# VHH binders against Type II methyltransferase M.MthZI (mthZIM), part 25

Target 1, 355 residues: Type II methyltransferase M.MthZI (mthZIM), of Methanothermobacter thermautotrophicus (Methanobacterium thermoformicicum) (p29568)
Amino acid sequence: MKTTHRIYFKNSADMNELKDKSINLVVTSPPYPMVEIWDRLFSELNPKIEETLIDEEDGLRSYNLMHEELEKVWHEVDRVTAPGGVVIINIGDATRKIGKKFQLYPNHVRTIDFFFDRGYQVLPFIIWRKQSNKPTKFMGSGMLPPNAYVTHEHEYILIFRKEGPRQFKTEEERKLRRESAYFWEERNQWFSDVWTDLTGVSQRLNHKNLRKRAAAYPFELAYRLINMYSIMGDWVLDPFLGTGTTMIAAACAGRNSIGYELDHNFKDLIESRINETLKLSNEIVMRRINDHIEFIREKNGKYYSENYKFKVTTRQEQDIRLYYPRTYKKIKNNEFEFFYQEVNPKKERQSKLNI
Key: E = the ipSAE of ESMFold2; O = the ipSAE of ESMFold2 at other seeds; V2 = 0.75 times the mean of E and O plus 0.25 times the DockQ between their complexes.

## First folded at step 13 (VHH; framework vhh_4orz_3)

Design g6 (from f3 with S56Y Y108H; at its last look DockQ between E and O 0.78; V2 from the best seeds 0.00; counts 0 for: pae O 5.7 > 2, unsure alone 64.5 < 65, grease 25.6 > 24.2)
Fold by ESMFold2, look of step 13:
Structure g6 (fold): chain B 355 residues (1-355), chain A 119 residues (1-119)
Amino acid sequence: as target 1 above (355 residues)
Amino acid sequence: EVQLVESGGGLVQAGGSLRLFCAASGFTFSDYYMEWLRQAPGKRREWVALIYSGGYTDYADSVKDRFTISRDNAKNTVSLQMNSLKPEDTAIYFCAADWGTWRTPFDHWGQGTQVTVSS
């Protein structure tokens, strides 16, 4: 097994490198409209935005203009998404005071409207409460009603499906789907409409904008979503790649990926993270196996993995296959191939003797 | 005090048979996977066979169809029937208990018993 991973350093409002209907899954987090760190990026895309932030007594026009810039990307996402494909957007609402007015700017509503109006099914989505020790607070009148405000501590993981459930027509496709299954206990953890067990991340970078942008979401968030909504060999797209988290998660999960990133200064950081993917993927696969072995010893499961002979909870888990990349190579600038091997219980028994 | 005590080793001619035994005490034997490992002179230790707590067995390719592992949970013993022995099977054989997680150390193992196969 091989996967391919491509990075394009350009504005994803134009994704002409991608054919229509070629992408199975989108996992991304855009710049958040009306969140102040993103004002400069949006203003560089459309100078009118800076004018409206300064000149107007509220942020409504700025909010609309910022979403118009994102919608250029969403149009391209729609074009490239295959029938039955899934589009997942991590986005937060913005709380912000402009002039004398404080309000929430409901980024998730505008994003839902875009895809809903274009015939996507809006699937049950996830409220992600980030673990943060310093949330932004707007106190308002503090302890004096009625002009105090709640603290905003969550983001959305919006989930859209194009043109109904994906179909798997051949036995080979159906076999690959069965081999891409996840464990029952992973399913129960992942398919919850509230996630509180994931921390937002930040990385130390020498560029302030890159540092803020790089703190979009943790690896585990992308890894779960990729396993939940794709099968091995699928194409995963992130039009706002940033530090490469979605691409790394796709590689770890045995999916192909494409990322777009406007700022070429991310190149070396992304390549560094790609380089460490071999160790990361191996550790994740071993952790998943060991977590399952520990879990299933406390359960009365009646099924067994056909490939690995440990107990599993359901019939659908019997054909699970787990792979991790053994090597990778750089094909050309910004393109990488990973080469995988399946876990091998006999080799793992032998390796225990070296510990 | 956890103990695993191997017995049944000795000298045999090529083509012969031996049965190794391992007596376990000091832990909940039925919860563990039981394994046989071996180390030939000048070689690294190698895995030989395992038996899951539920009775499923697996073997190294070099001994498959010649060796048979079994366990008796009532007596807290595991055994290894070794048939069609070859000089390459000469080693110290160790009994080990293993929780079953991958890439983790074996939890308990014994002192070993010598098996010598002469040509």
Scores: ipSAE 0.161, ipTM 0.648, lowest interface PAE 4.9, mean pLDDT 87
Fold by ESMFold2 at other seeds, look of step 13:
Structure g6 (fold): chain B 355 residues (1-355), chain A 119 residues (1-119)
Amino acid sequence: as target 1 above (355 residues)
Amino acid sequence: EVQLVESGGGLVQAGGSLRLFCAASGFTFSDYYMEWLRQAPGKRREWVALIYSGGYTDYADSVKDRFTISRDNAKNTVSLQMNSLKPEDTAIYFCAADWGTWRTPFDHWGQGTQVTVSS
């Protein structure tokens, strides 16, 4: 097995490199409208935004203009997403004071409206409480009612589906789908509509030439979503690639990927992280296997994985296959290929003799 | 107080058969994969065969179709029937109990029994 990973350093409001209906899954986190660290980026895209923030102190107009910039990208996402494809957007609402007016700016509502109005099914989505060590705190009047404010500590992982459930028409397609299944206990953890077990990431980077932002979400968030909503060999898109987290997660999960990043200064950081994918994927696959073996010890599962000679909980898990990348090569500037190995139970039994 | 005790080793001529036994005590036998391993003189240990309490078995390629592993959960025993023996099967054979986690040590080991196959 081989996967392909391409990066385009340009504004994703134009994704002309991609054919219509070519993408199976989008996993992304855009710049968040009205969150202060993104003001400069939005103002560079539309100088009127700086005027509305600073000179006019018009929060509502700033919010609307910022979303208009994002919606240029969402239009391209819609064009490239295949029927049955899934679009996943991690976005937080903004709490912010403009002039004397404090309010929440409901980014998730505007994003839902965009896709809902264009015929997408809005699927049950996830409230992500980040357990960040630096949540935004606007206290208002503090201990004195009624002008105090709640602490805002969550984001959304919005999930949209285009044109109904994806179909798998041939037995070979259905076999590949079965091989891409996840364990019962992983489903129980991942398909919860509230996630509290993932830590937020810093939005400040240590590199002088970068936009001083961290990856929008941790690797595990992307890895879960990619396993939940795609099969091996699918094409995953991130139009706001940043530090490359979605691409690395796709590579670890045996999916192809495409990323767009406006800031060319991320190139070296992304390439550095791509190098780490080989180690990361191997560790993840072994952890998944051993976590399953420990889980099933107490569960007394009713079915067997003939591939790996352990019990599983459901019939749907019987055909799971797990791969990890062994090598990669750089094909062209900004294009990478990964080459995979399936885990091998017989070699693992032999290797235990050296422990 | 965990014990795995192998027996049934000995000398056999090439082409012959031998049956090894392993008696287990001190742990919940039915929860473990039971395995046979071997170490030939001057060679590293190698895995030979595995059986789970539900009857699920697997074999190293070098012994497939010649060796048969079986277990009796009521008596806490596992056995290895070895047919069509070759000189390269000469080794100390060990019984082991394994929870099944990968890249971790086996949980319990026996002392081993010698099998010698003459040419």
Scores: ipSAE 0.064, ipTM 0.610, lowest interface PAE 5.7, mean pLDDT 87
ESMFold2 (binder alone), look of step 13: mean pLDDT 79; pTM 0.799

## First folded at step 14 (VHH; framework vhh_4orz_3)

Design i1 (from g2 with L50M; at its last look DockQ between E and O 0.88; V2 from the best seeds 0.00; counts 0 for: pae O 4.3 > 2)
Fold by ESMFold2, look of step 14:
Structure i1 (fold): chain B 355 residues (1-355), chain A 119 residues (1-119)
Amino acid sequence: as target 1 above (355 residues)
Amino acid sequence: EVQLVESGGGLVQAGGSLRLFCAASGFTFSDYYMEWLRQAPGKRREWVAMIYEGGSTDYADSVKDRFTISRDNAKNTVSLQMNSLKPEDTAIYFCAADWGTWRTPFDYWGQGTQVTVSS
C-alpha cells in the first residue's frame, strides 16, 4: 500500500489544483474570527477589518468581515468535496471585549449556517472541552448579579455531510471499508458528543519561529476524526494546514492528504514532522492493539479477528487490518509518498523472545 | 504464585514422535494465550507454537504440519504433539503464558523440558 501527500503554499480561497468532487474528508481548524491572535492575519487578507476593529470598534461588522474571508475557503471546500463526503471543522467561539462591550462571537453558529444553507446534513458534533487551570479572564461583575459571565473553555468539532451517506459499490471497496473498521471500545470513546480527554495546544502567530512549534489541535484529535469518517486510501484535505498535524495523522492512518498553507515558512517544520511519522505510526498501531487486548479480555464475546486472531466485540471488527509506513519518498513539488507494511503476528511473536 | 511445569521430553530417533505437556497453576489460565518456545545450545530462543484463548492456533514455519498445539482449559494444561522429528528440533522446550499484548515480555515461563533427536 502507498499514500500520497501534497502541500500547496498559497491562500486556500483558491484551490484550483483540486478537481471538483475529489475529496472524501476535510479536517481543519481555521483562523478563529474575533480571537485577537488572528486579527493581523484577517487584516492582511482584508484591510477593512483593521478599520472596523480599531477605528470603528464595531465587533459585529468585524465578525462578519472575518467570516466572509473564511467563506471564500468554505466555497472551495464545497466544490471539491465528493458526494457522501464529510467536512469537519474545529472552531471555537470568541469571547472578547471591544470598547466597553463584552460578548461571545458565535463562530460555530455562522459556520453551521454556511453549510446548512447549502444543503449539507449537519451531523451530531462534538464539544471539545479544553479545561485550563488559568483563572477566568472575563468574570464581569464577579459575585454581583446579573453582569457576571460563564467561563468559556470549549471548542466545537462541527461535522457536515454532503448529499447523504457514502455508498460502497464494489466488493473491493466493501472489503477495504471492513478493513478500515475501528475497535468497539474506540468507537464508544470517540463517538461521544463531549471530549474531555484531549488537551489543547498553544500557538503564536506574530513570531515565525514560534509558529513552527505550534499546532491548532493535537495529533490525537485529527487521528480520531480521520479514522471515524474515512477509509484507507481516502483523500483528506486541510485548507489551513499549519504545522501539518492533519497530514501526519492521515499518513499514520493510511489515507492520502492535501494541505494548503499560506505561510511558506512552515515547509521545513512540516517536513521535520513528516520524518517522525514512521516512528509515531508504529507506536500508535502497537498501542491500539495492546489497549484492545487489555480491554477485550473481560468482555463476554464470541467474535475473533480473522487477521490477528485476538477476540473482538462485534462481527464488524473481524476484518480489521493495521498498517504502518516503512518508508517514504520526498518529491520535488512538495509531495511525499509513504509505503506501508501490515503488522505481522508471527514476526511479533518471534521478537518477544528478545525482551 | 504462578507455576508452569513442562514434561514429556526425552531422547527420540529422527522421524519419531513426542508429546509435551505443560501444567499451569496460580493464574486464570483461560485468560492467557499459551505458547511453546525452544532454545537449542548456543542459539537464540525460537518461537514454536501458540494457542489463543479461543482455541485458534499458529505455528512457526519450521514446525508447521509436524507439530500440533492444544489446550484444556478445564485441566489448565497445554500440550505439543511433535511428529516427524528432526535433529534440528533438539532443544529445551518451554511453556509460556502470554496476556497477548504485542512487543511485551511473556508473562510466565516454565523451566523447560529437554528434547533430543538423534540422527
Scores: ipSAE 0.222, ipTM 0.701, lowest interface PAE 4.0, mean pLDDT 88
Fold by ESMFold2 at other seeds, look of step 14:
Structure i1 (fold): chain B 355 residues (1-355), chain A 119 residues (1-119)
Amino acid sequence: as target 1 above (355 residues)
Amino acid sequence: EVQLVESGGGLVQAGGSLRLFCAASGFTFSDYYMEWLRQAPGKRREWVAMIYEGGSTDYADSVKDRFTISRDNAKNTVSLQMNSLKPEDTAIYFCAADWGTWRTPFDYWGQGTQVTVSS
């Protein structure tokens, strides 16, 4: 098995490199409107935004202008998403004081409205509760009612589907779908409408260089979503690629990917992260296998994996195939190919003797 | 105390057969995968065969179709029937128990039984 991964360093408001209806899954986290670290980026895209923030102190107008810039990207996302395709957007609301006025700016509402108004099915989505040691500072009057404020600690993982459920019409497609299944206990963990088991820092891969990087969201978040909403060989898009997390997760999951990143300075960081993370990639697959083996002993499943002979909970898990990338090559200008190996129980038995 | 005790080793002529036994005690035998390993003089230890808790089996390519592993959960025993023996099968054979996780050490080992195949 081989996958292809391409990076375009440009504004994703124009994705003319991509054909209509060519993408099966979008997983992304945009710059968050009204969150201060993004003010410069939005103001560079539209100079009126800085004017509304600083000179006019008009939070509502700033919020609307920032969303108008994001909506240029969402229009391109809509164009490139195939029928039955899924669009997943990780976004948080912003709490912010502009002048004397404090309020929450509901980024998730504006984003839902965009896709809902364009005929997408809004699927049950996920509240990501990060439980950070660094909560919001906006307490208002503290212990004195009625001007105190609730602490803001969560983000949204919004999930939209274009044009109804995806169909799998050929036997090859159906076989690949069955092989792309996940374990029953992973399904129970992942398909929950509240995620509290992923933090911004503690859920990163156990590698010291990765812990020093400012990733947009943790690898595990992207990895779950890609496994939940795509099959092997699908095309995954991230129009706000950042440090490359979605692309790395797609590669680990055997999906092709495309990323857009406005800031060309991320090029070396993305390449370094791909190289370092991929060298650790088989740990992720081994962890999934071992977690399953520990789980299934207590569950006492009655079905067996056809490929690996351990017990599984459901008939739908019998055809699971698990791959990990062994190597990759940089093909040309911001393009990578990954080459895979299926896990092999016999080789794993022999390797245990070396431990 | 966990114990795995191998027996049935010995000297046998090439082309012959031998049956090894492993008696287990001190743990819940039916929960474990049972395995046979071997170590020839001057070589690294080699995996030979395993039997899953559900009875499925798997074999190293070098012994497939010549060796048969089986287990008796009522008696807490695992056996290895070795047919068409070759001089390269000469080794100390170990019984092992394994929880089944990948890339982790085997949980329990026997002391081994010598099998010698003369040409």
Scores: ipSAE 0.207, ipTM 0.693, lowest interface PAE 4.3, mean pLDDT 88
ESMFold2 (binder alone), look of step 14: mean pLDDT 80; pTM 0.810

Design i2 (from g2 with D58Y; at its last look DockQ between E and O 0.83; V2 from the best seeds 0.00; counts 0 for: pae O 5.4 > 2)
Fold by ESMFold2, look of step 14:
Structure i2 (fold): chain B 355 residues (1-355), chain A 119 residues (1-119)
Amino acid sequence: as target 1 above (355 residues)
Amino acid sequence: EVQLVESGGGLVQAGGSLRLFCAASGFTFSDYYMEWLRQAPGKRREWVALIYEGGSTYYADSVKDRFTISRDNAKNTVSLQMNSLKPEDTAIYFCAADWGTWRTPFDYWGQGTQVTVSS
């Protein structure tokens, strides 16, 4: 098995490199409208936005203009998504004061409306509660009513499906689907409508246009979503690739990927992270196996893995295959191929002697 | 106190057979994977065979089709039947137990029994 991973350094409002209906899964987090760290980016895309933010202090107009820029990308996402394909957008609402007016700008509502109006099924989605160990933020007039405000600590993982449930008509596809199953206890953890067990990732960027600390979603968030909503060999798209997290997660999960990133200065960072993917994937696969083995002893499973002989909880887990990338090669500028190895129970017994 | 005690080692001519035994005590034997390992003079230890709690088995390529691991949960014993022995099989053979996690140390070890195969 191998996978292909491509990066296009351009505005994803134009994804002409991608054919219609070619993508199985989108996992992305766009710049969030009305969140201050993104103001420069949006204003560079549409200078009218700077005018509405600063000169007019018109929050509603600024919000609408910023979403119009994102919707250019959502139109391309719609075009490239295959029937039965899933679009997952991690987005947070913005709380912001423009002039003397403070309000929440409901980015998740506008995003839901875009896809819902275009016939997508809105699937149960996830509230990602990003609790931190920071002191409680003091919003508005504090203890004096009625001008104090609720602290906003959620993001949304919105989930949309195009044109109904995906069909698997060939035996090859059905085999890949069975091999791509996840463990019963992983399903229980992942398919919850509130996630509280992941924290946000902050990174300091020393880049001219990204000098503020940028929020990024953790690897585990992308990894779960890719496993939940795709099978091995599927094509995963991130039109706002950033530091490359979705691409790395897709590689670790045995999926192909395509990423778009406007800022070419991310190239070296993404390539550095690609270099680390081999070790990361191996560690994740071993952790998944060991967590399962510990779980299944307490659960007293009734079925067995056909490939690895350990117990599993359900019949659907019997054909699970687990792979990790061994090597990769750079095929051409911004394109990578990963080559995989299946886990080997015999090799793993010998390796215990090295511990 | 947990103990794994190997027995049945000795001197045997090439082509011969030998059966090793491992007596276990001090833990819930039926919950553990049981394994045989060996260490030849001047070599690092190598894994030989595994028997799952449910009875499925795996063998190192070097011993496949010649060695058979088995367990008796009523007696808390693991056996290794070794047929068609070769001088390369000369080693100290260890019994081990583990919870089954990958890339973690074995939980319990025996002291080993010497097997010597003369040509």
Scores: ipSAE 0.156, ipTM 0.671, lowest interface PAE 5.0, mean pLDDT 88
Fold by ESMFold2 at other seeds, look of step 14:
Structure i2 (fold): chain B 355 residues (1-355), chain A 119 residues (1-119)
Amino acid sequence: as target 1 above (355 residues)
Amino acid sequence: EVQLVESGGGLVQAGGSLRLFCAASGFTFSDYYMEWLRQAPGKRREWVALIYEGGSTYYADSVKDRFTISRDNAKNTVSLQMNSLKPEDTAIYFCAADWGTWRTPFDYWGQGTQVTVSS
């Protein structure tokens, strides 16, 4: 098999390169309205926003204008998302003082309202507890009531589905769906409504000269969501691509991807990460297999993988197939194709002799 | 002290059969995957067969349908039934145990038993 990965360096408020109903899954994290590090970006998109923040000190108006800018993108997301498609938005609320008033600006509420009002089902979603040791400047009066404030240390992973459950109409699609299953223990870990620890594979990737940026979500977040809500060969979109995390996760998971990024300065960083995907994907697949082998020994499963003959917990895991890319090529500027091979148990047994 | 002791090797004519045994001690045998490896004269060691703790089996293409691996968890033994032997099967055969993870070293090895197939 192969996958295709395209990057458009432009504002994703216009995604005219994409046909209506062409995307199976969106995984993204936008700039967060009312979070100060994004003020400049929003003000460049709409200069009125700066006026409302500085001259008018009108937090509600600033919040509304920032969301109007994001909603231009959400309108395009809605247009391109196929029936049964899933839209996943990682977003945090903002706590902020404007003028004399401190409050939370409920970004997650506004985002939910947008999709709910347009007929999406809001699915059970995830609270992501972020690990932070930064002091907060908005604790209010500390130990003195009633003007102390709760610190807000989590983000949301909002999950929306368009037009009801996705249909798998052909036998080829059903086969790909069965082959794209995840292990029972991965399901238990991933389909929790609170995520408290997302370190590991993302840390190792970050140590390979990939540039770090504020507010980016870790690789593991995207990787889980892509496996949870898509099948191999699906098209995954990130309209706020940033450092390329969603695209890399899609490639590791055997999905096609499209990303939009306004800032051309990310080009070389994204290409560097694409180049490292071959090793990363191989490491991930082997880790998943070995974690499963360790788990299933304790679980004492009664079904077997049809392809790999190790035990699995459920009948639905019997057809799992695991692939990793062997190579990729640059088709043209900002477009890449990965070429995959399936894991080979016989080759892997032989390779143990070299260790 | 972990021990894997192979037996049953010897000289056989091409087309003949031979059964190898591996006796295990010093570890919880039923928890481990058991395997057979071989090393022909002048060649690198190669993997031959695997039996999972639950009895499912897997074979190298070169021996598929000719060799049968089996285990007896009550006796802590693994065997390899080798049928339709060819001169190319001549090798030292090793029993190995491992936890079953991929791309990790085998946990325990036997000393090997010689199988020679004459034409």
Scores: ipSAE 0.138, ipTM 0.642, lowest interface PAE 5.4, mean pLDDT 87
ESMFold2 (binder alone), look of step 14: mean pLDDT 81; pTM 0.812

Design i3 (from g2 with L50M T101K; at its last look DockQ between E and O 0.74; V2 from the best seeds 0.00; counts 0 for: pae O 7.3 > 2)
Fold by ESMFold2, look of step 14:
Structure i3 (fold): chain B 355 residues (1-355), chain A 119 residues (1-119)
Amino acid sequence: as target 1 above (355 residues)
Amino acid sequence: EVQLVESGGGLVQAGGSLRLFCAASGFTFSDYYMEWLRQAPGKRREWVAMIYEGGSTDYADSVKDRFTISRDNAKNTVSLQMNSLKPEDTAIYFCAADWGKWRTPFDYWGQGTQVTVSS
């Protein structure tokens, strides 16, 4: 098994490198309209935004203009997404005072409207309640009604599906689907409409501006979503790649990926993370196996993994196969290939003697 | 209070057979993978065979087709039938129990039983 990973350093409002209907899954987090750290980026894309934001102090116009810039990307996402493909957008609403007015700017509503109006099925989506050390603290009048404000502590993971459920029509596709199953207990954890077990991530970056722009979701968030909504060998797109989290998660999960990133300064950081993917993926696979083994010994499981002989809860888990990359190579500038090895129970028994 | 007690070791001529037993107590035997390991004089410890809690088996290449591991969950025993023995099979044989996690130490060990294969 092999996966391919490509990075394009350009504005993803133009993704002409990608042909129509070529992408199975989009997992991304855009710049959030009306969140201050993104103001300069949006103003560079459309100078009118700086005028409406600073000179006019017109929050509504600023919000609309910022979303118009994102919608250029969403149009390209729609073009490249295959029938049955899934688009997942992690986005937070913004709470912000402009002039004398404080309000929430409902980014999730505008994003839902874009895809729903274009015929996407809006699937049950996830409220991500972040564990954060630095929540936004807009209190308004504090203890004095009625001008106090609720503390805003969550983001959305919006999930859209294009043109109905994906079909698996060949024996090869159905085999890959069965092998790409996740454990029953992972499903119970992952397919919850509220996630409270993931902390927001401050990436360790050497570049101050990259850190501000990269207000990125954690690896585990991307990894879950990729396993939940794709199969091995699928193409995963992140039009706002940032520090490369989606690409690394796709590689760890045995999926191909494409990322777009406007800021070329992310190149070295992303390449450094790609270099560490081999160790990361191995650790993740072993953790998943051991977590499952601990879980299943307490359950009344009636089925067995065909490949690994441990108990599983359901028949659908019997064909699970787990891989980790053994090596990778750089094919050309900004393109990488990973080569995988399946876990081997016999090898693991002899290896236990070294511990 | 966990105990794994091996028995059945002894002296046997090359080409002969021997059956080892391991009696387990103090834990829920049917939940564990059971294993045999060995250590020859002056050598490192080697994995020999295992039997999953569901009954599937696996063997080191050096003993495959000569040794057979089996378990009896009703009696809390595991055994190792050793056929076509060679002098290089001479070792202390250990019974071990394992929860089944990968890359973690074995959970319980017996004290071992000596097997000596003479010419």
Scores: ipSAE 0.199, ipTM 0.676, lowest interface PAE 4.4, mean pLDDT 88
Fold by ESMFold2 at other seeds, look of step 14:
Structure i3 (fold): chain B 355 residues (1-355), chain A 119 residues (1-119)
Amino acid sequence: as target 1 above (355 residues)
Amino acid sequence: EVQLVESGGGLVQAGGSLRLFCAASGFTFSDYYMEWLRQAPGKRREWVAMIYEGGSTDYADSVKDRFTISRDNAKNTVSLQMNSLKPEDTAIYFCAADWGKWRTPFDYWGQGTQVTVSS
């Protein structure tokens, strides 16, 4: 088994490298409209935004113009997403004072409207409660009513599906789907509409501007979503790649990926993270196996995996197969290939003798 | 105190049989996978056989169909019946207990018993 991972350093408002209906899963987090750290990026994309934001102090117009820039990307996402494909967007609302007026700018509503109006099914989505040490606070008048404000402590993971449930028409596709299943206890943890067990922390980088732009979702967030909404061999797209988290998670999960990143300076950071993917994927697979073994000995499941000689809770878990990359190759044009091996229980028993 | 004590080793001619025993104490025996390992002179240690807490078994290819592992949870014992022995089976044989986690050390094992297979 092989996966392919491509990076395009350009504005994802144009994704002409990708054919119509070629992508099965999108996992991304865009720049958040009206969040101050992103003002320069949006103003560079559309200089009118700086004028409306600063000179006119027109928050609503600024908000609309910023979303119009994102919608150029969402139109391309719609074009490239296959029937039955899933689009997942991590986005937060912005609380902000423009001129004398404070309000929340509801980025999630505008994003939902875009896909809903275009016939996507809006699936149950996730409230991501970030347990940050320093949440965004606008207190207003504090202890004096009525002009005090609620603290804003969460983001959204919006989930959209194009044209109904995906179909698996060939024997090979159905087999791969069964092999891509996750454990019952993982399903219980992951398929919850509130996530509080993932922290939002800024990445530590050696360049001030990169540090600011690298405030993004953690690896585990992408890894869960990729396992929840794709099968091995699927193509995963991130039009706002950043530090490469979605691509690394796709490689760890045995999926192909494509990422777009406007800032070419991320190239070296992404390549460094790719180098660590072999060890990361191996550790994750072993952790998942060991967590399952602990869970199922207590649970005493009724079904059995002949592949790995342990019990499972459901019939659907019987055919799970676990892979991790053994090596990778860097290809010209910002392309990487990973080569996988399946977990082998007998080899794992032998390797314990070296510990 | 956890203790695993192997017995039943000795000298045997090629083609012969031996039965190894392992007596366990100091832990909840029925919760653990039980295993046999071996180490030949000058070689790395090798996994031989295991028996799950529920009684199903698995074997290294080199001993499959010649060796049989069994357990008695009431007596806290594991045995290894070794038939059709070959000179290549000469090794120190160790009994081990394992929680079943992968890529972690075995939880307990004994001092081993010598098996020598001649001509």
Scores: ipSAE 0.022, ipTM 0.564, lowest interface PAE 7.3, mean pLDDT 88
ESMFold2 (binder alone), look of step 14: mean pLDDT 81; pTM 0.815

